# Designs tried in a protein design chat: VH-VL binders against Putative uncharacterized protein F40H6.5. Part 12

Target 1, 136 residues: Putative uncharacterized protein F40H6.5, of Caenorhabditis elegans (q09277r678to813)
Amino acid sequence: RMVNFANVMEVGDNITITGHIWQNASESTFNLYVGMDPKYLQSYISIHINMRWATDGIVYNYFWGMWNYQFESYSTRPFSRGLPYVLSVVRGINYYDVYGNGQFIKKFGIIGSVALHQVGAMYGYQQWNIDTVKMN
Short names: E, the ipSAE of ESMFold2; O, the ipSAE of OpenDDE; V2, 0.75 times the mean of E and O plus 0.25 times the DockQ between their complexes.

## First folded at step 4 (VH-VL)

Design p8 (framework fv_burosumab)
Fold by ESMFold2-Fast, scan of step 4:
Structure p8 (fold): chain C 136 residues (1-136), chain A 122 residues (1-122), chain B 106 residues (1-106)
Amino acid sequence: as target 1 above (136 residues)
Amino acid sequence: QVQLVQSGAEVKKPGASVKVSCKASGYTFTNYYMHWVRQAPGQGLEWMGIINPSGGSTSNAQKFQGRVTMTRDTSTSTVYMELSSLRSEDTAVYYCARGPYSSSWYDAFDIWGQGTMVTVSS
Amino acid sequence: AIQLTQSPSSLSASVGDRVTITCRASQGISSYLVWYQQKPGKAPKLLIYDASSLESGVPSRFSGSGSGTDFTLTISSLQPEDFATYYCQQYYSYFTFGPGTKVDIK
């Protein structure tokens, strides 16, 4: 599910999505994108959140012209296949705070250049349903 | 008329700091990123860093981390670049340049200041 | 870090000549390349963005092409005001400039 924001995400804003994980999910992914250009799907990803259901945990990274494995990091996964979820991402100056089902799970540091660009879109894809999207 | 006007030339001793200003006019100051780029005499262009005038957040090139500080004053539509612990190799013309509109994908620097010559000697 | 190289480092040309300048990236950068013109004692001027898009107000004799690692700037019929140094710049990962190509009078 792709959503272009009415307003770019400012420091202190959060985006919250709710839905349901597929019972037989292999992966579920959520990205926040820089800008609102038609190229943005192949452009800068400010935060990449990837859940691989065959393994424990969530994988985090960013895409600023390349995937940088040196900045790849991990957290626990408070979600389960076949169950509803609430995922929230809060924008800081040079970080994101990630919450799952109301629980703080990760502070993800942003590289300098990515931290400065305005986030204008989200894309959730793979094997989960995204029922609601709210920006506060 | 869109313009960036920089402060005048500076001569500094090694170990000093310099603070260059860049005053924007003719557009909404907080809608565009601002970059700093330098050029040593007879040499090419070198990117130093970027500031978001809206929130004041910055990102600097690795070579300048710990020595460069960028700030802005929204009431005067002015961006500042302070470089500390100056060395002779820092002798250069320093430019401010307007980056993309804050949500734009294309990172071209469309408007440039006239440049500020900083000489580090003695 | 992505490095850019430009070829030639300098060239001499006459008014009316077709001039081609190349920029090579150390890795693939899609179309995320910009070209600037700099005249002696002046700030750089934007010519081309997104590898091939001509900036408003720039004469049509300027064109850009390429994607991935190899890019070219072409001036189809060199004019007296075109004698300058030309720089490429990538914005795929941070911001890096090429070393420049100087276009001098023959």
Scores: ipSAE 0.007, ipTM 0.546, lowest interface PAE 13.0, mean pLDDT 84

Design p9 (framework fv_burosumab; at its last look DockQ between E and O 0.21; V2 from the best seeds 0.00; counts 0 for: pae E 11.8 > 2, placed apart)
Fold by OpenDDE, look of step 6:
Structure p9 (fold): chain C 136 residues (1-136), chain A 123 residues (1-123), chain B 106 residues (1-106)
Amino acid sequence: as target 1 above (136 residues)
Amino acid sequence: QVQLVQSGAEVKKPGASVKVSCKASGYTFTNYYMHWVRQAPGQGLEWMGIINPSGGSTSNAQKFQGRVTMTRDTSTSTVYMELSSLRSEDTAVYYCARGRYDWSGYYDAFDIWGQGTMVTVSS
Amino acid sequence: AIQLTQSPSSLSASVGDRVTITCRASQGISSYLVWYQQKPGKAPKLLIYDASSLESGVPSRFSGSGSGTDFTLTISSLQPEDFATYYCQQYNSYFTFGPGTKVDIK
């Protein structure tokens, strides 16, 4: 299910997300959507985290409702199947810094107007569970 | 062989709307974002907005919010930009430009441009 | 919004000259800066991306440098076809262009 929240992140704000990844997961994905009323497969995804457990690392993408291989980037994977995780999203001036289990994993640039940029919902699927969402 | 071909020049009255088309060819249309950039006579370049590959989402410069509508037709590989409530200061050459991303996942550059469409707004 | 400025606004140079154009951002934009060349009546042409990466097919006499807020486009030896207007553009957040620098024949 999609987790909706109505807070606007300012510079320095941090969203802390906790949950767990299924032990038998084959693929796990996390999306953070732009907007206060995002639409699945339609709205811009500001943060996309994709893990294919048959491979190493994390695949990231920058897209609005449509996967594009040309937008893929990669990093190491600090997550493990069958274990809880902590995901931190920190709002910078023009970007979001994302941390996984305390480890920096990727910086996501903000597209569009920085002043108007909002994140209003997140979606964990493919055996990616979100248990808590807190903003600091 | 990769190219963007735009519609012809337009002459409009203040308050009217204009819709410019941009037909893409030579590449996979649905793999790239498209930008719109305009340039008033003798002036610099001004970014207007961006539309995603599916056409389901757009992001516009704040200056044009509420006046600009971008759409795309995958069946014809064409992107459209409609600007409403035209003013004399909207007189400019309007360009479509293909957006490219680098391997880090960030926007990269506008690598392919249309030939431009002159839009004149006058009483 | 991120503002870009360029200096000079215009310059006159001769064939063979070393030309340097500066672009300054109102805030840090990392290396997310692009340079374009535009000739009269034509669409802009991509020259440099990521501040210092030369676009394929662009002559090696063009180079870019800088990071953060200060960037430079350099033409090591100006050629006849290089007389044009040059624009910087940031893609760190949102999209904005510099005002342009016109390079004229001296």
Scores: ipSAE 0.011, ipTM 0.639, lowest interface PAE 9.7, mean pLDDT 87
Fold by ESMFold2-Fast, scan of step 4:
Structure p9 (fold): chain C 136 residues (1-136), chain A 123 residues (1-123), chain B 106 residues (1-106)
Amino acid sequence: as target 1 above (136 residues)
Amino acid sequence: QVQLVQSGAEVKKPGASVKVSCKASGYTFTNYYMHWVRQAPGQGLEWMGIINPSGGSTSNAQKFQGRVTMTRDTSTSTVYMELSSLRSEDTAVYYCARGRYDWSGYYDAFDIWGQGTMVTVSS
Amino acid sequence: AIQLTQSPSSLSASVGDRVTITCRASQGISSYLVWYQQKPGKAPKLLIYDASSLESGVPSRFSGSGSGTDFTLTISSLQPEDFATYYCQQYNSYFTFGPGTKVDIK
C-alpha cells in the first residue's frame, strides 16, 4: 500500500502504522520515500525498514540512487507473526527514532536532502495487514 | 521478449582498456538494475559491480574499484562496462545480467543474462 | 566481504539419482541466497531465489532449503539435461558467488 502525506515531515513529527502481521510472513517492509508518487529505482528512500521473519531482527537501509551495501544496520524486532503491531518513525534533526510496540528500537541517520523534502510512505512486501497510517 | 545483447569478442594488449556494451530490450530499462559478472576460462563466476540505469549510480566490488567504470545510455537502453589497466588475469567471458528486485528493496535474482563477451588479454 | 563455499566441488551421478549440493556462508545471510545452473558455453540460468523459491519455468525436481549460513540445492531425480555446474550466490552484503559444483554423468 502507498500513502502520500500532504505535509512535510517536520522535526518532532511521527508516522505511525498499525495492523497485524501475517501468520506465514517471510518479509514485511516499510519505506519512507522522498516526495510523492515514487517509483522504486527512480525515487529515493529516506529509511527502509525490513522485517526478515527467518531472523531475530530488523534491517535498516536507505536508497539514494543505490543501496548502501557497505553498512549493516540492525535492531531487535518486538513483533511476532500473527500478532498486532504498532510501528512509529519519529523525525529528529538528522535522525529517525524508530519504535516498535512502544519500545525504542533504532536511531537511524537521515541521508541527503530529506530534511528539506516531504517524505511519503510506501509499503513493499506487505505480508502484514495495515489498519491505520497516521502522520502527527 | 526480454533480452540482453552484448558486443563482440575483444583482443587487447596488457595495459589497454576494454569497453563492453550490453543492449537491453523487451522491458523498461530504468526499472531494473544491471550487473556485470565475469568468468575466467575454466573458473567460477565473479561479481564485478552494479549500476542503476535510472540516474547512473554504481557500486563496484572492492577488487575492481579504481579499474572498472560502469555507465549507461538511456536513449539506447545500453549499459557499458569499461575495465582499464588490463592484465592477463583479466582474460574472461564478461556477462551483463539484469537484477530483479523484490519490494523489500534488495535485489532477488539475476533473472536475464547476456550471451557473454570474451575478452582476451595477450601480448 | 561474505565468502561462500560449495560442497562437493564436483560429483558424478546417474539419471534418476537424488543429488544434493551444499552452500555455506562465512556469516549469516538470512534467506538472501540464489542458485544458478550453467551449461558449457552458455550463460547461467536462474533456478531458485530467496533460498527456496522456485523460478517460474524451472522443473519441480529442483528445490532449495536453508537459512542463515547453511543452504542446500536438491535435484530429486536427475535428468540428462541437468548435467551442468551449479552456483550459489548471496545478496545480503554486495554480491558473491560460490566456487561452483560440477555435476557430471557417471
Scores: ipSAE 0.489, ipTM 0.819, lowest interface PAE 1.7, mean pLDDT 86
Fold by ESMFold2, look of step 6:
Structure p9 (fold): chain C 136 residues (1-136), chain A 123 residues (1-123), chain B 106 residues (1-106)
Amino acid sequence: as target 1 above (136 residues)
Amino acid sequence: QVQLVQSGAEVKKPGASVKVSCKASGYTFTNYYMHWVRQAPGQGLEWMGIINPSGGSTSNAQKFQGRVTMTRDTSTSTVYMELSSLRSEDTAVYYCARGRYDWSGYYDAFDIWGQGTMVTVSS
Amino acid sequence: AIQLTQSPSSLSASVGDRVTITCRASQGISSYLVWYQQKPGKAPKLLIYDASSLESGVPSRFSGSGSGTDFTLTISSLQPEDFATYYCQQYNSYFTFGPGTKVDIK
């Protein structure tokens, strides 16, 4: 599910998605994109959040014309297959604070110049339902 | 084993440029931001700018915008800072410093510092 | 544009004294504050990050506290190796340092 924001995401804004993880999920992904109407492997990703359900963690990265697998970072995951979830991402001045089911799980540093991270869209996909999207 | 080793002291005339190098070892060079900080004799610390070695993007303190250029060479794990149009007030020790973050979170503390490079600007 | 001030600018103290240094931000910075120690001729050394988290290998006599605009570094019992200049640094909006507090022996 893709959502274009009405305005560029500002410091202090949070985006919260809710939904359910599929019983048989293998992967679930949430991205914040620079600009709107994201295109695969072309649009820049300010933060990439990837749940690989065969493991117990979350993988974080960014995309700036290429993936940087050497820069992948990780957190623990408070989500389970077949259960509801809440994921929140809060924009800081040069970072994102990531919360899962109300629990702080990761502070992810914004890569490169902060001014270039004019986030205008989100895209969540793969084996989870996204039931609500809220931004404040 | 993690260390930052900087190039040697420089003496320059007003109006010249200086380029200071900072070679990283003992860690994955492209996983951490690098900062430049200077300190005039007897004075406090002054942040100059930041470079992301993985893409080469930079952000400079407003005071140095237009005079500071930062670059990197990933094949040698080295960051460079060039300061142009030098004035006597640019006389300082210049430090490179690694921005800290790890798997538990992102924290912009400077956990590893180079030894410093004295740049003297005199007629 | 966040300015940091520190007080006092300098102080003299004896071994065993409790020393308190303050750092004040011109606007709220949450807990995004760092403390460094610097001795003459040396690079700064990280002491405290995230306002109150002690860096590995730093003695437990050092502690940090505060949030928002007002922050404190405390040395509970000053030791001979603690005579130095102490700087705060914020990372809420870009990066700025406080002017430093010099701690001298009496």
Scores: ipSAE 0.007, ipTM 0.553, lowest interface PAE 11.8, mean pLDDT 87
ESMFold2 (binder alone), look of step 6: mean pLDDT 93; pTM 0.946

Design q11 (from u9 with heavy chain W106Y, light chain P96W; framework fv_ucenprubart; at its last look DockQ between E and O 0.05; V2 from the best seeds 0.00; counts 0 for: pae O 11.7 > 2, placed apart)
Fold by OpenDDE, look of step 6:
Parts: structure tokens; C-alpha cells; sequence
Structure q11 (fold): chain C 136 residues (1-136), chain A 126 residues (1-126), chain B 108 residues (1-108)
């Protein structure tokens, strides 16, 4: 289910997410939503991490509630099925730096007003478990 | 210094295709910068056509030109191309390339469009 | 698509007078607005970034203000060399860019 946040990330803040990816996962996805009360399939997704385990790497996207093929980007995959993971999201001045298991995987530029940009919730699904969330 | 140098003026007949080039220099071509194409019909305003990320070649086209425009790049020559097919008289315009930010990378100092090419006049007439 | 509406379309202004050009967005774009100056037979030149930050080399008489949906470009004291067409552009929805219709400023 969606995990909502009560606090807004400031520059320098870090969200650390831990969990597990299913051993037999076929696809695993993680979303970070914009807004204090985001709605599934209705709110902008500022960070989208998609792993199709039949292929290599990670697929990223920006979209307003709906997948847009033209916004796809890619990186290496520091995650493994059946193993725990650590996901770190660091708030920059106008971006988020995302790390997987200590490895930098992608920088997400903030689209729209930086001042108004807020991360309100996250959602892990498709055999992606979120066990802990810590904000530093 | 950063420069964008475009190819020369073109005269085409209706139904033909035109391919305009934009050669970049003065910066890392495959960095976080993108290249936008913007046209301007005589006496009219600026119209965004699309954007290409030279790093990887990803493209985004305005709906108006989808299916008729193709943007490509040659990393070995630091050149971006814009090809417009099925030309019509209303395609007569000055076509500009402009360096700007890529959607996934917003950095201070890169989050605006500068510089622009000198423009390429494309005239479509029978 | 985010639509930018500029007003007015045309201004004829006496030198040393104040010029005000507005740009209204169909939705909030924060501060992701650019202002350009374009003279005949020239490429557009960037004047203002982030709605209110002057670009390098731009005279101090040029200023930008606004956020959200309503933006303004101001020329505090018009010079003859400022005769040009001015355009606003949003990059809030990068890579999907849109421009205002332009405002032509002529000298009386």
C-alpha cells in the first residue's frame, strides 16, 4: 500500500528505504509521488523505478499518473531478487539523487516549481516490499 | 565559447523533405544538455517542434509534427539533425536549434535555452 | 499542453517610458518561465530565466516578476535599441515546451 509522509524534504534531507525484492519477482516497481495527498494514477510521479527481471538494468520515468514511453531512461541495476535492498533518496536544490545499495543510480531533476515540489508518498508494488522508511 | 552553427537556407517543393543540421561546439555534446528545435514562420511567433537528447538519442516531438519530423544526432561530429517530410507551404519558416536542459537533469547553469543557432530558412513553394 | 497568453500583442512606446508585458499560463508553472528578445533577422536572445533572474549581460532596465500563472516583463526606461518582439516560454513541462504569442514593441 501507499506510504504517506507528514514532513517535507528539505535540501540535504535523505530518505532511506529498506525492504526486500521477491525471489521469484517478474517485475518490481517503486514510485515516489508529488504532493501531500497524492492519488494513485492521478498524481505526478517524481521518481519511478521499474525493474523487469527478464532484462538488465532499471527503467526510470517521469509521468503525470500514466506511463510515458518517451520519458524512459535507464541505468545499471544494483538490486537482486530475493535479497534485501537499501534505497536512498537525497534531496538536492532542484533534483533528487537516488542510490541503490550504496551505488548511485540516477539523478531526477525536479520538473515544475522547485519551491512547491513536495514528496507526499511512496509506493512499492509488483513484488517490491518496503520494510522501513527513515528520514534524515 | 559555446556555438551552434546551422546549415544553409533550403528551397523545397511541396511533398519533399528537408534536413537541417545544427553543429555544436564549445561544450561536451553528450553531456546533460538537450537540443530543442523551434521554428518561426514569416511574421509569426516561435513554435516548439521537439527536443532531442544527444546522449542516447531520445526524442520528444510536438504533437503537431509527430509522424512528419525526425530528430537525430551524430556524436562523432557533435551534430543534431531535424528532418521534416511531406513539406507544405505553411512549413516555410526559419528553423532554430537551441541548447537547453534535458528533462531528467536540472542543474543550475543549464536550466535554460542558450545559445541558439543562427537559424535556417526553409522555403516551400511550387 | 500549457498555453501561454501574452499581452498586449503590440506596443508603441515613447523612449524613456516604462514598458510592461504580461504572460499568463493556463496552469501554474512555478518560476519556470523564460523571457526572450528577438530583433528582426536575428535569433531570440535570452533575457530572463526563472521568471525573475536576469541573464548574463542583460541591461538592468530589464526585469521579470511573477510566479505561478501570472508573469511580467518590465523595461523600466525604454531605449531605442529595445525595439523588438518579446516572447515568454515555459519549461515547467520539459521536454514539452511552449511559447507565448509574442509582444512587438516599437518606438514612437
Amino acid sequence: as target 1 above (136 residues)
Amino acid sequence: QVQLVQSGAEVKKPGASVKVSCKASGYTFTSSYAMAWVRQAPGQGLEWMGLINPSGGSTWYAQKFQGRVTMTRDTSTSTVYMELSSLRSEDTAVYYCARGPYSSSYYEGTNWFDPWGQGTLVTVSS
Amino acid sequence: EIVLTQSPDFQSVTPKEKVTITCQASQSIGSYLLWYQQKPDQSPKLLIKYASQSFSGVPSRFSGSGSGTDFTLTINSLEAEDAATYYCQQYYSTPWLTFGGGTKVEIK
Scores: ipSAE 0.000, ipTM 0.620, lowest interface PAE 11.7, mean pLDDT 88
Fold by ESMFold2, look of step 6:
Structure q11 (fold): chain C 136 residues (1-136), chain A 126 residues (1-126), chain B 108 residues (1-108)
Amino acid sequence: as target 1 above (136 residues)
Amino acid sequence: QVQLVQSGAEVKKPGASVKVSCKASGYTFTSSYAMAWVRQAPGQGLEWMGLINPSGGSTWYAQKFQGRVTMTRDTSTSTVYMELSSLRSEDTAVYYCARGPYSSSYYEGTNWFDPWGQGTLVTVSS
Amino acid sequence: EIVLTQSPDFQSVTPKEKVTITCQASQSIGSYLLWYQQKPDQSPKLLIKYASQSFSGVPSRFSGSGSGTDFTLTINSLEAEDAATYYCQQYYSTPWLTFGGGTKVEIK
């Protein structure tokens, strides 16, 4: 599910999505995209949040024309296959605070020049349903 | 079938500039693929020059070439250009364009280049 | 910046013998290593990704191994058409993707 924002995401803005994880999920992904009309698979990703259901964690990175695996980071995951979830991402000055099911799970530092991270959309995809999307 | 077709060989004098073209076909040019430029001096290995994202025109240049290289694209002709200025004899090489990296759901396998253009020989001689 | 050092620079090998090419990274790159083949007067072609995974259409005689800093490309039984220069490339750290210096393999 792609959602284009009416305005660039600002410091203090909070994106919250809810839904459920597929029973047979192998991956579930949430991206925040740079630009007000980003194109899936073409645009830069300010934060990439990837649930690899074969492991216990969440993988975080960014995409700026290519992946930089050196900057990959991780958190524990409060979500389970076949269960509902709540994911929140809060924009800070040079970071994102990520919450899963109401619990803080990761502070992800914005990579490179913060001024270039003009986030205008989100996209959640792969083996989860996204039932609601809310931005403050 | 995806193809990258480059412009023909060039002979230049030191101090001149060269502009090599790379025309893409067989896929959506402004898709999730970047375009790289790589050169290979005679009898030597491969050397990265930089990347361009055809969708927005954003570029990244290797430090060695910063200030001498300019990469542009023309979305109406599906063509990427690499211009190298202030040529020196050491710039004699085959210049390749190559498609990639790809923004893919296969996160761990996306930072590679395929296909490559046929190469363009640039000879810099006095 | 990550430096890739290939060894040997050159091998002359009789057909059907095993060829081993090494690539050493100046820092750990996990398994984010590619192998390319470049035949005379041709563009490079992908052989191996993620240190050990073959691309589509690559003959089974080609295999890759290693992780961290030490990587190997093996041609288990050299064929005449395998005469080429082989390059490793790291894709771990961006934007500064780098190649090894190459290993030329000739038929004896």
Scores: ipSAE 0.237, ipTM 0.685, lowest interface PAE 4.0, mean pLDDT 87
Fold by ESMFold2-Fast, scan of step 4:
Structure q11 (fold): chain C 136 residues (1-136), chain A 126 residues (1-126), chain B 108 residues (1-108)
Amino acid sequence: as target 1 above (136 residues)
Amino acid sequence: QVQLVQSGAEVKKPGASVKVSCKASGYTFTSSYAMAWVRQAPGQGLEWMGLINPSGGSTWYAQKFQGRVTMTRDTSTSTVYMELSSLRSEDTAVYYCARGPYSSSYYEGTNWFDPWGQGTLVTVSS
Amino acid sequence: EIVLTQSPDFQSVTPKEKVTITCQASQSIGSYLLWYQQKPDQSPKLLIKYASQSFSGVPSRFSGSGSGTDFTLTINSLEAEDAATYYCQQYYSTPWLTFGGGTKVEIK
């Protein structure tokens, strides 16, 4: 599900999504996109959160015209297939703090050309349901 | 079928500029696919020049070509352009457009190029 | 920048023989390595993605292996139509996508 923000995400803002992971999921993905300008739509992903259910972790990266796997990083995955989840992303100064089911799981540094850009949209896709989106 | 069709061969003098076109068909031009430009000098290997997102027009250029290359697109004709200025003899090459990378998935193959255009030979000589 | 070194530069091979081409990266790139085939006067064609996964429509005689810094493309039984130059390409880092220097394979 794509959600466009009324205002760009500021430092201290929190995005929390809840829902259920498919029982047969192979991947579940959440992206925060830079800006509302069509020029940047799908061109810049400020944080990419990718859960590959064949592994025990979550993969993090950004997209700057292409994927930079050199900056790929990981965290534990406090989620299970078929069960409900709560995923929260908190914007810091040049970083994000990621929480899963209330547990801190990752500090992700904002890097590359996306570090100075404003986040204006989110997109959750692949094999999970997003039931609620709350922004603070 | 997905096809990329490029403009014809060019002969230019040193110091001139060249503009090569690449017309896409068989898919949604403004989708999550970018378009890359890669060149190949005669008898040499492949060299990445940069890419453009046709949806918004955002561009990313290899360091070697920054200041000399400009990539643009026309969404009404599903065409991408690559213009290279201040041509030197070492710019003699076949210039290819290629579809990719694909931004909406993190799958292991998303930074690959497929399909490729047929290539445009640019000869720089005096 | 990540440098990819291919060897050999040139290989002349009898039909039905096994061909092995290597690609060495100057630093670890995981499995983020592609293999392309380029026949004379033609565009490159993708053969292998993610170091070892065959692209659709590619004959089963082609296989890729390796991870980290050392990668291999194998043609298990060379056919006449396989005469081409083969290139590796890394996609581990951005903005640079780097290609190896190429390996030319000819039929004896």
Scores: ipSAE 0.417, ipTM 0.780, lowest interface PAE 3.0, mean pLDDT 85
ESMFold2 (binder alone), look of step 6: mean pLDDT 91; pTM 0.930

Design q12 (from u9 with heavy chain S58T Y102L N111D; framework fv_ucenprubart)
Fold by ESMFold2-Fast, scan of step 4:
Structure q12 (fold): chain C 136 residues (1-136), chain A 126 residues (1-126), chain B 108 residues (1-108)
Amino acid sequence: as target 1 above (136 residues)
Amino acid sequence: QVQLVQSGAEVKKPGASVKVSCKASGYTFTSSYAMAWVRQAPGQGLEWMGLINPSGGTTWYAQKFQGRVTMTRDTSTSTVYMELSSLRSEDTAVYYCARGPLSSSWYEGTDWFDPWGQGTLVTVSS
Amino acid sequence: EIVLTQSPDFQSVTPKEKVTITCQASQSIGSYLLWYQQKPDQSPKLLIKYASQSFSGVPSRFSGSGSGTDFTLTINSLEAEDAATYYCQQYYSTPPLTFGGGTKVEIK
């Protein structure tokens, strides 16, 4: 599901997603895209959050025409298959703070020029239901 | 069969610009594939210049070429272009386009180049 | 940027002998390394992806190994058509993608 925001994300804003993870999920992904009306893997991803249910962590990266595996990083996953989730991403000056079910799980650095990371859209896909998406 | 066909050899004077084309066929030009440009000076190794995603036209350039290189595409002809300006003698090289897959959601180990175009020799001489 | 150092820069090898080419990265790159073959007046051809996975259609005499900083391309029993320059390439830290300096393999 692609959600375009009315305004680009500013420092101090958060994007909060609620929903339910599929009982038999193999992968669940959330991307914050630079710009409006982006296309999957054809537009720049400011932060990629990938939950691989065959492992017990979350994988983070950004996408600027290619994946930069040097900046691939990880966190624990405070989510469980079959259960509700709350995922929040808070914008700092040159970083994101990621929260799962109210718990801080990751500080992810914004790579390259922070001025280029004008996040205007979110795309969640694969095996999670998305109930609400809010930018606060 | 996937093919990349490049434009013919060029001879340019220092200070000129050159625009090399790369025409793709055998796959959906705007789906899940980026196009990279790599050059090779005579008797020397390979040097990455940048890439373009043909669907959105987004580009990323190597710092060495920033300000001199421009990559564009024409989706109606399935063609990507690489234009290099302010040519110097050290820009004499064979210029290759190469198709790279965009990473999937399981993006480990998927960013390689296949196929490559046949190459375009650009000679900069006075 | 990540620097890739290939050795040797040149080998002259008797047919049917084993050829070993090394590629060393200036920092750990996991398994995000490719190997290419380039014959004279031809474009590069992908041989090995993800350090050790043979690309489709590549003869079984070619193999890749290694992870982190040290990588090897092996040609087990060199054939005449294998005379070429071989390049490693990293895609761990991009931009830029970087290539090794190449290893030229000639037949004695």
Scores: ipSAE 0.082, ipTM 0.676, lowest interface PAE 5.9, mean pLDDT 85

Design q13 (framework fv_ucenprubart)
Fold by ESMFold2-Fast, scan of step 4:
Structure q13 (fold): chain C 136 residues (1-136), chain A 125 residues (1-125), chain B 108 residues (1-108)
Amino acid sequence: as target 1 above (136 residues)
Amino acid sequence: QVQLVQSGAEVKKPGASVKVSCKASGYTFTSSYYMAWVRQAPGQGLEWMGLINPSGGSTWYAQKFQGRVTMTRDTSTSTVYMELSSLRSEDTAVYYCARGRYDFWSGYYDAFDIWGQGTLVTVSS
Amino acid sequence: EIVLTQSPDFQSVTPKEKVTITCQASQSIGSYLLWYQQKPDQSPKLLIKYASQSFSGVPSRFSGSGSGTDFTLTINSLEAEDAATYYCQQYYSTPPLTFGGGTKVEIK
């Protein structure tokens, strides 16, 4: 599910998505993009959140024309396959705070000011349902 | 069949420039793949020069080659080019192009699974 | 940049013997390490991806192991066609992608 925001994400804004993880999921991913209506290989990802269900954990990165795997970082996963989830991403001054089912799980440093000022879209994909998207 | 076919051998004098081509076929040139350039001097190891995203044309170069290397692509012919300027005798090498798989939406990057046959560039007076 | 150091640089081995090649990274690279085989006058061929996953069509005698800074390529029973130079490559940090110096394996 791709959503274009009415306004770019400001410091203190959060985006919260809710839904259900597939019972047989191998991966579920959520990206925030620089700009509106992201284009394949032509857009930047400000934060990439990749949940790997075969192993415990969540993988975080960014995309600025290529993946920078030296910046790859990790957190525990407070979600379970087949169950409902709540994922929230809060914009800080030079970071994102990530929450799962109401629990703080990760502080992710933001690369480049353009990724902050022009973050205008999300895309959730792979093996989960995204039922609601709320920005406040 | 997926193939990368490179241009033929070149002989250049010191100070000249060389432009090597790499023509892709058997897959969608502008989707899911980066193209890298790697060289190998006679009897020596592999040295990464840089890579290009054929979709947007974005490039990333090894610091050693910054200012001397330029990578471009032509989407109408599914061809990537590598131009190296101010040639020296130590630039004598076989130059390879190699395809790396990347899926933008899934975020996975695969190894270089397909390589060109190589182009010998000889720099001598 | 991440430096990859391979050892040994040269190995002469009797057929059917076990060969081990090591690749040491100057800093942790997780499992983002590839192994290639290059025969004389040929392009490199991918053997192992993600430190330990065999590429399609690669003989089962080749295996990779390790994570972090220490990696090993093993040929459990050397065949004549395995005489080649072997290279490790990291893709953890780009740019630059970096290769090890290579290990040449010859038949005695």
Scores: ipSAE 0.006, ipTM 0.552, lowest interface PAE 9.9, mean pLDDT 83

